VH-VL binders against Exosome complex component rrp40 (rrp40). Designs and how they scored, part 43

Target 1, 240 residues: Exosome complex component rrp40 (rrp40), of Schizosaccharomyces pombe (o13903)
Amino acid sequence: MAEVEEKGLLSYYFPGERIPDSIISQDGSIRLGPGLVFQKKDREEEIVVSKAGRLHQTGKNAMLIDSRTKRYIPATNDQVIGQIISRFAEGYRVDIGSAHIAQLNALAFENVTRKSRPNLNVGSLVYARVSLADRDMEPELECFDATTGKAAGYGELKNGYMITGLSLSHCRKLILPKNTLLQTLGSYIPFEIAVGMNGRVWVNSENLSTTVLICTAIRNCEFMSDEEQIKYCKDLIKKL
Below, E stands for the ipSAE of ESMFold2; O stands for the ipSAE of OpenDDE; V2 stands for 0.75 times the mean of E and O plus 0.25 times the DockQ between their complexes.

## First folded at step 22 (VH-VL; framework fv_solitomab_arm2)

Design y6 (from w1 with heavy chain S54R S103E Q105Y; at its last look DockQ between E and O 0.31; V2 from the best seeds 0.00; counts 0 for: pae E 2.5 > 2)
Fold by ESMFold2, look of step 22:
Structure y6 (fold): chain C 240 residues (1-240), chain A 120 residues (1-120), chain B 106 residues (1-106)
Amino acid sequence: as target 1 above (240 residues)
Amino acid sequence: DVQLVQSGAEVKKPGASVKVSCKASGYTFTSYYMHWVRQAPGQGLEWIGYINPRGGYTDYADSVKGRFTITTDKSTSTAYMELSSLRSEDTATYYCARKYIGEGYYFDYWGQGTTVTVSS
Amino acid sequence: DIVLTQSPATLSLSPGERATLSCRASQSVSYMNWYQQKPGKAPKRWIYDASYRATGVPARFSGSGSGTDYSLTINSLEAEDAATYYCQQYSSSPLTFGGGTKVEIK
């Protein structure tokens, strides 16, 4: 079963959640923007979320919750990464980070019959395409290419590591055939990747440490130039 | 006012086909799976298949697979079942039952039933 | 296929008595439902997701269980409760029902 990243910067938070100490600057006073408050717990202060949204850093020691950062809004033909939350007779309930839980029909796989149906466990990750998106109803997913009917990389994502909270713009750049970061990393390290338009990225490589390092690079490169990405990757690889 | 109204009783000979309708009203037809369940005289309930009117997916019980087809007509909010190559063991009351496509894993409304008798 | 075994097949009790209907699954299930059926009528939703009463179901009905063992209990049986009760699993295809427990009032 693939591991799921703990929350950090740019993750989605709900009211009452605590901001992890690992992302709080140790340099100087911290300024809280909208959506964050200090709260006492025992004799210690912590930063908690007061309204739903994504955590943004707005300066060296400043952060806020961007409440305009919403849950994923499904769009037909989007590639998404989901996590199986339950099974039922017709298929699976799948969390894709949207307002409604999605459904994946048990027959929505390449060359599937009732006897040969996938047996996905709760907690498993799946790479799928949104086949139906309606604001008023649960989205539907399929694990095959709409045109060819072939799996085309859709299906269960075994092992590996998933990160969340990436912007749509970032994910669109990652799926381009000649993404600078992925080409640079791939020249040094063998790995597999799946990119979801729901801000989720899954990576698998030889070991978890390397996989997490690749995921960290993906998260950190969003606003870097191509030249900066190449330099960053080379520096990162030297630490291996 | 949710209603599932099925077509009338049928008497058929072995080897024939039967088509049963289930007319839905009082709700958004495409928001619900439509299932078919049959009950032989004096026996329990047997699930035989379903259709998702949105995505068009169907699945059928092994006992009727290859002989059973479920279709819908969205414009009339009607589901149909058709069972071919009828056998005497297909004699039963056939029910349509709906299940919300989303959360809630049970049948909340049933049709009144359609008795199909297969006899020489 | 998940086989649901209901017991007893028939339960004959006097008004006011406590009725307990059993449903055992051949493997663990997550979504167990109960339907009430009276002669000549379609089944009705009764208990869903093991323990939730459908709208209009009297409070004397309760459901319990998890995994492979489920039960439906009627505290203080009433004449209107005479019916056959079917358990149904919604965890995997094919959907399956138990054989039913016929509750009769003496």
Scores: ipSAE 0.492, ipTM 0.781, lowest interface PAE 2.5, mean pLDDT 87
Fold by OpenDDE, look of step 22:
Structure y6 (fold): chain C 240 residues (1-240), chain A 120 residues (1-120), chain B 106 residues (1-106)
Amino acid sequence: as target 1 above (240 residues)
Amino acid sequence: DVQLVQSGAEVKKPGASVKVSCKASGYTFTSYYMHWVRQAPGQGLEWIGYINPRGGYTDYADSVKGRFTITTDKSTSTAYMELSSLRSEDTATYYCARKYIGEGYYFDYWGQGTTVTVSS
Amino acid sequence: DIVLTQSPATLSLSPGERATLSCRASQSVSYMNWYQQKPGKAPKRWIYDASYRATGVPARFSGSGSGTDYSLTINSLEAEDAATYYCQQYSSSPLTFGGGTKVEIK
């Protein structure tokens, strides 16, 4: 981000709303911060709000939505779930819920070349590792294991549902090899899961109903004992 | 004011190596990609490659891939391009040019150019 | 690779005349940029994102186009406009330039 101080609170926006062209500077390319995404509609590019909050102009061509949510502080080697907010020639800008928008180079994938690079769309979700975290710089992401160079589960997250706003402690618990909640749920419903250290969890299962059920369980069981979690899950499954 | 200042002209023999520098000032060095473009005498512009000064990611044109290496020194805000295995066809003026990281597909500032002559 | 074809290669006109430079892309591009280069000098950003003038560029310069067809127009040529103009795309990797149009003032 440009060294620009946050300027004016303009208005409150909801997800899906378009930022009016009158607010957008016509002096070249605009930089989008958190809560804003580029979207192509009918061959026109528009800026759409992805998070509820107040629009701030941080520079002549820079805007973000301030949702007043606790922001994730990037740390090197953290696995995170990000949303692609813009595409450029060299890669992607990714919202990972931090103060700064992260960058993901198009070549930051396993065995990728210029010709074989993934083609991610604005709005796509990506499971990535923080490769560079500096307080004074935008974080960088990579979609491979730092040691092996293998994908190791990193990459585009297709389909599914993303849970946001989870505590870091909860995420840390979820990532443990033996997690009572996930094991219990898995015994009833096959599903895929990606856990980000940025308070985001992605779940995919057979259908939307089961996915939502799993997400609900994950969100609600944070402070439950193992016994309580098991009981809760069983009761929840009965609703299917 | 934004400035990109390049090193001086070089004369090399085929097969030799040369390292060209581009010192940046007047802006946050890590907020921009540094690209390199060359121009053979009397010819047009040819893209050579780029580096992201943050993580060091690079890409190169096929014409120079494996021979040219782009690096940066953040402490001095300087980009480097090492040209190895030089060929007569590499005779050109080489320019560094910055491009914003993210949206924007243009070079807004250019270095003054470094002429590299490869001759027997 | 996206190939940019500029036409004409050379344009010789008198002061006050209108110049139209064409840049055609082999594939659709999102934006087109134009650079002005004078002999012995580095290129300068001139028109960016198809139609925006860079700082210091006179109003007599304009850019237009979309998809595969782009143009730079100089209304009422002046002597100082003598230069080579290059179009450039970076919508797709690798970045590519046109062959350039040399504008000469008679």
Scores: ipSAE 0.682, ipTM 0.861, lowest interface PAE 0.9, mean pLDDT 92
ESMFold2 (binder alone), look of step 22: mean pLDDT 94; pTM 0.949

## First folded at step 23 (VH-VL; framework fv_solitomab_arm2)

Design z1 (from y5 with heavy chain Q105Y; at its last look DockQ between E and O 0.13; V2 from the best seeds 0.00; counts 0 for: placed apart)
Fold by OpenDDE, look of step 23:
Structure z1 (fold): chain C 240 residues (1-240), chain A 120 residues (1-120), chain B 106 residues (1-106)
Amino acid sequence: as target 1 above (240 residues)
Amino acid sequence: DVQLVQSGAEVKKPGASVKVSCKASGYTFTSYYMHWVRQAPGQGLEWIGYINPSGGYTDYADSVKGRFTITTDKSTSTAYMELSSLRSEDTATYYCARKYRGEGYYFDYWGQGTTVTVSS
Amino acid sequence: DIVLTQSPATLSLSPGERATLSCRASQSVSYMNWYQQKPGKAPKRWIYDASYRATGVPARFSGSGSGTDYSLTINSLEAEDAATYYCQQYSSSPLTFGGGTKVEIK
């Protein structure tokens, strides 16, 4: 499924909105997944959104509304991608896509001292672990493995591109050891990836075009079968 | 009203230990860092250390590192500082002071101070 | 460590006079704060972020400065202003205080 980001695909819809005919394949029967319904208006059939979410094409003539865009709720030991939103004396305030802004202490890094603490800027991205998730407190982050005390990939994410708004389910799949999509892509192109449980993924590669391509693949393959993912990736790589 | 109430004065011998408390009230305890500052008689203010809202992170001045320990009890909204291996130079009034966990670089409220006297 | 040097160490003035307290940092700092301390009492936040008066601080007090040079000014001294004033920075760890300026009213 060469899901080319056509105009309107992956767009956010609200209940009651009509899916434009331009997005709907006219060459056959359309299968509506969750969040979509047929509605007759003035003797014409329309596809109408029944749940708020993003439109996804899951097949040639199959579509659904993904309403899983829920706010991330921090959980202890979750790896997350955060953005520094402010600095204070002891550390950083970090947006992790949750209701509350997280805190990252300047000393929450491997082998860090007061004098050697990282100097992160507002806007910087960090890969971090949720060390504290309490209902009555702001989440706390750490940039090291809880067991080993090593950085283990946590820390500032320099360069690259961050994908936002991914389903939490998709992110969970991406971190699996045998992820077909990432394995396929990796077999053709070297790249770095950080997957956050907060619906964010960071990718870095040799050049921006490649990075964008990988990000596109990650976003588009969420509802594809393994076979479809492989084919999609192969086709995508040919464009490089 | 925000209040920081510290424990009473202490007199100790060199080498001894003492634990000073700072009980917070009138605000959300876990929204602030707790810092400690001391002042020797007739001298200026010296920063000693801090503890973060969760109690998981502390930092200390070099002058007290390894000897002083700051802790918190969230259930009682109380911060503690244990002073060990006391020296005559540690004779001072010790203050707890809160600092907001977000933006800001100042102490907005201070405890009344606890005088610790170290004498042979 | 950033060293804050306050001058003068002692300032003796008469009521109604203008007092200027200086705080010089060994390095550039931001968000300089000032505390007022009276004998036997805890310090009180007085000026924060270089130029903002804390709640209850009279309008005769003002703060200014940037970089390495900061000042606290009392436009017209009153008897109640007798105290020691400390500048404080936390732009860089560790947090440091100036040596203080003692303001005495004649």
Scores: ipSAE 0.852, ipTM 0.925, lowest interface PAE 0.6, mean pLDDT 92
Fold by ESMFold2, look of step 23:
Structure z1 (fold): chain C 240 residues (1-240), chain A 120 residues (1-120), chain B 106 residues (1-106)
Amino acid sequence: as target 1 above (240 residues)
Amino acid sequence: DVQLVQSGAEVKKPGASVKVSCKASGYTFTSYYMHWVRQAPGQGLEWIGYINPSGGYTDYADSVKGRFTITTDKSTSTAYMELSSLRSEDTATYYCARKYRGEGYYFDYWGQGTTVTVSS
Amino acid sequence: DIVLTQSPATLSLSPGERATLSCRASQSVSYMNWYQQKPGKAPKRWIYDASYRATGVPARFSGSGSGTDYSLTINSLEAEDAATYYCQQYSSSPLTFGGGTKVEIK
């Protein structure tokens, strides 16, 4: 009997596939979100996929299948927001929402050496540039400008909140200078923002409630006119 | 298909330098990291370091820093390892090894090895 | 540095017997590989990511383990399996190898 290859977190699963025991936490009860069910097999319980999609961990002992996420197709020089999913000898494995997990070398930061490298933990968010994009390989990321070697805003994104699933056209509008939505919100609320071409946007402000409101505005404004965006922002500010 | 062909055996005196080549073929050279590993006679394997041929970054084991230099020549798809100030304990077979770039973290192809003998 | 301790150093068995090679890490690792090396040859990819067989590796080989304890099992030993097997971790720099287990056929 041959040993079958096992898939992990952020891999794509089809209905009927079993979640490997190696992913399951041993220290507590497990909560299953949409797309996963417990199923009894010969006096044992196992976790089985019920909807096609990617497996996500949503808390210490909580998992779900994300069926709504479109795959990001990496392109060289795209800015992306990634999440550190594990470490390996050369650096980090990073989820960017693509078919393959991306790699971020520990030396791919401004002015770092092996002894002075950033220490990024699992779950940390990074703002990075795609340095290698090939359909058959793991993409490579770098946290510096290719020409100058300067950080240029790349690196760990601390605190804040990330939303996903934004269209490419929406993300392109958000990075334009003097974007109407961001200018309007910025005139009322101080915040910082990172926009990834992988449909991810990170926002940080003075508290989580305000940050979530800004993220909600960003998500909801895609097809609004400039006037509608201004009015929407003013109404939203009143809810603070 | 994928091949890593290393330069021939070398016999050197203490204090000399040696440069071992590893010529790659059958794949896009700049898309894969190249590692170097050595094996003293009758002993196990010791990792030396790697190079990213695209960006030129290198990293080395702390235990071997200072005397090893890893370089590449993109035009010939060749990686090099140079070891200076040779000592008798540097006698070993030196291997180049390619890091896999699909799903998995391991060396998928190895060169045939280059024996470096440092003798009195 | 993560130290990998392989045992036994030498395993001498008859054809058809079950061989179990142990690799213990000084710290928990996530990316454990195995390489086969025959005399005078380069190491060859064998098992990667604890349990995946490389292309061309016979089904009688299997890998298992997690954390600090890993093993490579040959269910029914054959003459061509005589070789030294090295475990190798890819989780932390520097990359390290075990001391090897030499499998001999009586």
Scores: ipSAE 0.600, ipTM 0.814, lowest interface PAE 1.6, mean pLDDT 86
ESMFold2 (binder alone), look of step 23: mean pLDDT 92; pTM 0.940

Design z2 (from z1 with light chain Y52N; at its last fold request DockQ between E and O 0.21; V2 from the best seeds 0.00; counts 0 for: placed apart)
Fold by OpenDDE, fold request of step 24:
Structure z2 (fold): chain C 240 residues (1-240), chain A 120 residues (1-120), chain B 106 residues (1-106)
Amino acid sequence: as target 1 above (240 residues)
Amino acid sequence: DVQLVQSGAEVKKPGASVKVSCKASGYTFTSYYMHWVRQAPGQGLEWIGYINPSGGYTDYADSVKGRFTITTDKSTSTAYMELSSLRSEDTATYYCARKYRGEGYYFDYWGQGTTVTVSS
Amino acid sequence: DIVLTQSPATLSLSPGERATLSCRASQSVSYMNWYQQKPGKAPKRWIYDASNRATGVPARFSGSGSGTDYSLTINSLEAEDAATYYCQQYSSSPLTFGGGTKVEIK
């Protein structure tokens, strides 16, 4: 009887597979990230994989499936970077790198009225939160925090440069509070950054050269160790 | 076939409220905006508001703002408009009209209209 | 608000004649539509995106224009064309309609 090796953390899972109870912390509410869903089977709630990838624990009670797929599937409360593709009376259509074009209502901003609504142009970049994600519907976006109602950094991204085609896993790492790469870069160059869960990152710094440098570092350091990242950044900065 | 069927005519006194329904059929209700347009007797068309497909956002014309509310019931595929503090100037035929959530920035189907008369 | 001015207010012509309806916007618009309305009936989509005929609209109808100036043309009027035509912009909120042009057939 081939001992079915119990899959654990960092194991590769396929859609439909159950996450073993041994990995799931029983002491509290678990937050499921991308690739994981709650399913009820026989009156018991199970965590099931919805997307192929490796299981990662991102916090005490947070797990996600890290998929190498480049296609972004909208999920509620994801922060995303989108590009305005059309403007109409009610708002905007926004490309967020998903199968469907998202909608951003003109009133989906902090303390906005019809008269004070942002005037975004076609081609403008926007940092937004996915407020509605349904397979049968176009995703809806909002440019405010769902809890506070404040802008919280959401809105038009002016100036800077957007990196596209980043792995979703890389983006997830970048949003962590302690990111070696971003901290290292920040120690040399002040910059602003918006990280989208849709594989897009926006960076703005004092000048174009520094912005490009930061973007280059972000793109190239995905598979580097912390030590390697530090060294890489140090060497990169010397070229300025 | 796509149909928007509105409720019947209403006669109200000034200061009263009126609620008009628009029942949609023949299409996916949540794939369309629902707009309301009114037309005073012998006058032109006036846009007065919309609700987005999800029902999360509404916008109203200044002429009715503060007195006007649009809602939807997804289970019955019905949109509602309510206008309070009615004035004589609110006397009009009210139309619901749908607009696709995607490309296509026009009203493709209209309700038959509901006449609201405000008289003392 | 975008104001749409239609001219003329009334157009009385004979069958077979050409009718040109004008719609001028107070500012540039991206989406202009025309609706036909007959007495006692709801408006019907007629021309969308300035120049596209809606389904069932006869070929004698055409729309043109860009920016602030738009027109609807009926090349050869028929009795059934008697109606009020409204232009409508969908570029900016609030949505606005023109005052309408009433086409009467003599």
Scores: ipSAE 0.899, ipTM 0.956, lowest interface PAE 0.5, mean pLDDT 93
Fold by ESMFold2, look of step 23:
Structure z2 (fold): chain C 240 residues (1-240), chain A 120 residues (1-120), chain B 106 residues (1-106)
Amino acid sequence: as target 1 above (240 residues)
Amino acid sequence: DVQLVQSGAEVKKPGASVKVSCKASGYTFTSYYMHWVRQAPGQGLEWIGYINPSGGYTDYADSVKGRFTITTDKSTSTAYMELSSLRSEDTATYYCARKYRGEGYYFDYWGQGTTVTVSS
Amino acid sequence: DIVLTQSPATLSLSPGERATLSCRASQSVSYMNWYQQKPGKAPKRWIYDASNRATGVPARFSGSGSGTDYSLTINSLEAEDAATYYCQQYSSSPLTFGGGTKVEIK
C-alpha cells in the first residue's frame, strides 16, 4: 500500500480523526482548544478532532483547530487523489477532502470486467478524475480518461508517499510540463508523481527515503524562485 | 417532480423476449444510476442490476446474468430492461428504481411497475 | 450473497399498538434500508441507512440497529400503516431484500 504522510501541525483534519502522538508534546499536560477533545479507547486516552479545520499550536502545550480553511470543492475533470474509506454495493466510498464523500464505481477502470473488477482495501490511494460534481450530490470519480477510456495513469497508487495540504496554485504549478523543480529533480532521480487538485501529491521512486526527500522538496519550494529551486535541489542531491 | 413512468403490461409465450421501458422526468437523467427489481406474484423483491446512464456501464445479479440487458437512451431520458428466452418463472412485476445521490444509499423513486406474464 | 431474514412474517395488531419488525443479516452490513409496499403499488422509500426517515414518513416510524440486527418500530399503529415492509442492504453486491413483514390492522 502507498504510505500517507503522517499528519502534523497545519494539516487539515476531519471530525473523528486522531492526532498523531508524534506531534503531541510529552513534556507536561496538553491543553486542548476549540475543535479537539480527549477520548478513551481501549483503556487509552487519545486526542481526536471534533470539528473540521487545520491543527494549530497556540503554545508549547496548547493546540486547537482553525476552521477558516476551505475544503476542496470538486469540479468536473479535476484530477484528485482519494483514499478508500469503505465499500458499498456499486463500489467504493472515497475521501477526496470535499464536503461529500465521493463514489468510485468498481467498473470505472480500464478493461475491467465483472471477473476482473478491482478489490481495493480501506486506506488504499487512487488517482482519479471527477466525473460528476454537484453541490447536492456525492461526487463521482472514474479511473480512466474521459475521451479515450484508457487508464492514463489513473488507478490505485501503490507504494510511494503522499503529502497533503498543498495550495491549488502550488498544485497547478507542479502540473506544468516544464516545472523547474520537477525537471531539476528528475535529471538526478527517477520518480513518478501524481498531483491532485485537492491539494494532495503522491510520489514514488526507488526507495522510501528518496521519495520522502522529493516530497520535502516539493513542499519547501512553493515560494522559491526558479534559481532558488535549482540551488536547493543541487544541495539536496549532495546529501544522498 | 421526479417521475418514473414504465411501459404497459406484457403477455408473452415462453422463449420470447420482452423490453420494458422506464421514462424519467424531473431530474438530470445522466446523474443517477437506474436499477431494476422484480417481484413474482405473492413474493418478495429480487434485484436484477443497474446502469450508469452517463458511462453506460452495467452490472447484474449472478442469478440473472446472460438473459437480462439494461440500456438507456439519453436523448429521451429512458432506461430499458430486456429479458430474453422467457420462462414461466419470469412472470413478475418489473420495477425501475433510482439510486439516491445525496446522503444515503437507497432507492428514492420507483416506477409504477410493469407486469410481464409468461404463459403457454 | 447477504441473506436478510425478516420476522415475523405477519403482524396483526390493533390501532395504537406498538409494532416491531426485525431484519437479521447473514453478515455485518453498513447500509440497511426499509421500504413500504401496499398491495398493487410499487415499494416506497421509508427508512434509509438504518435510522433515517425518508421525506414524508411519519415520526411514529423509527429504525435502529447495526451489524447484523436491525429493526423497524411503529409507535402507536395507524390504519394507514397496513403494508408489507421490506428490509434491504446496500453494503454489498448483489443488493438483497428480506422476505418482508406484512403488517395488518385488526
Scores: ipSAE 0.699, ipTM 0.865, lowest interface PAE 1.3, mean pLDDT 88
ESMFold2 (binder alone), look of step 23: mean pLDDT 93; pTM 0.944
OpenDDE, look of step 23: ipSAE 0.889; ipTM 0.951
ESMFold2, fold request of step 24: ipSAE 0.483, 0.670, 0.629; ipTM 0.780, 0.856, 0.828
ESMFold2 (binder alone), fold request of step 24: mean pLDDT 92, 92, 92; pTM 0.936, 0.939, 0.938
OpenDDE, fold request of step 24: ipSAE 0.873, 0.893; ipTM 0.937, 0.953

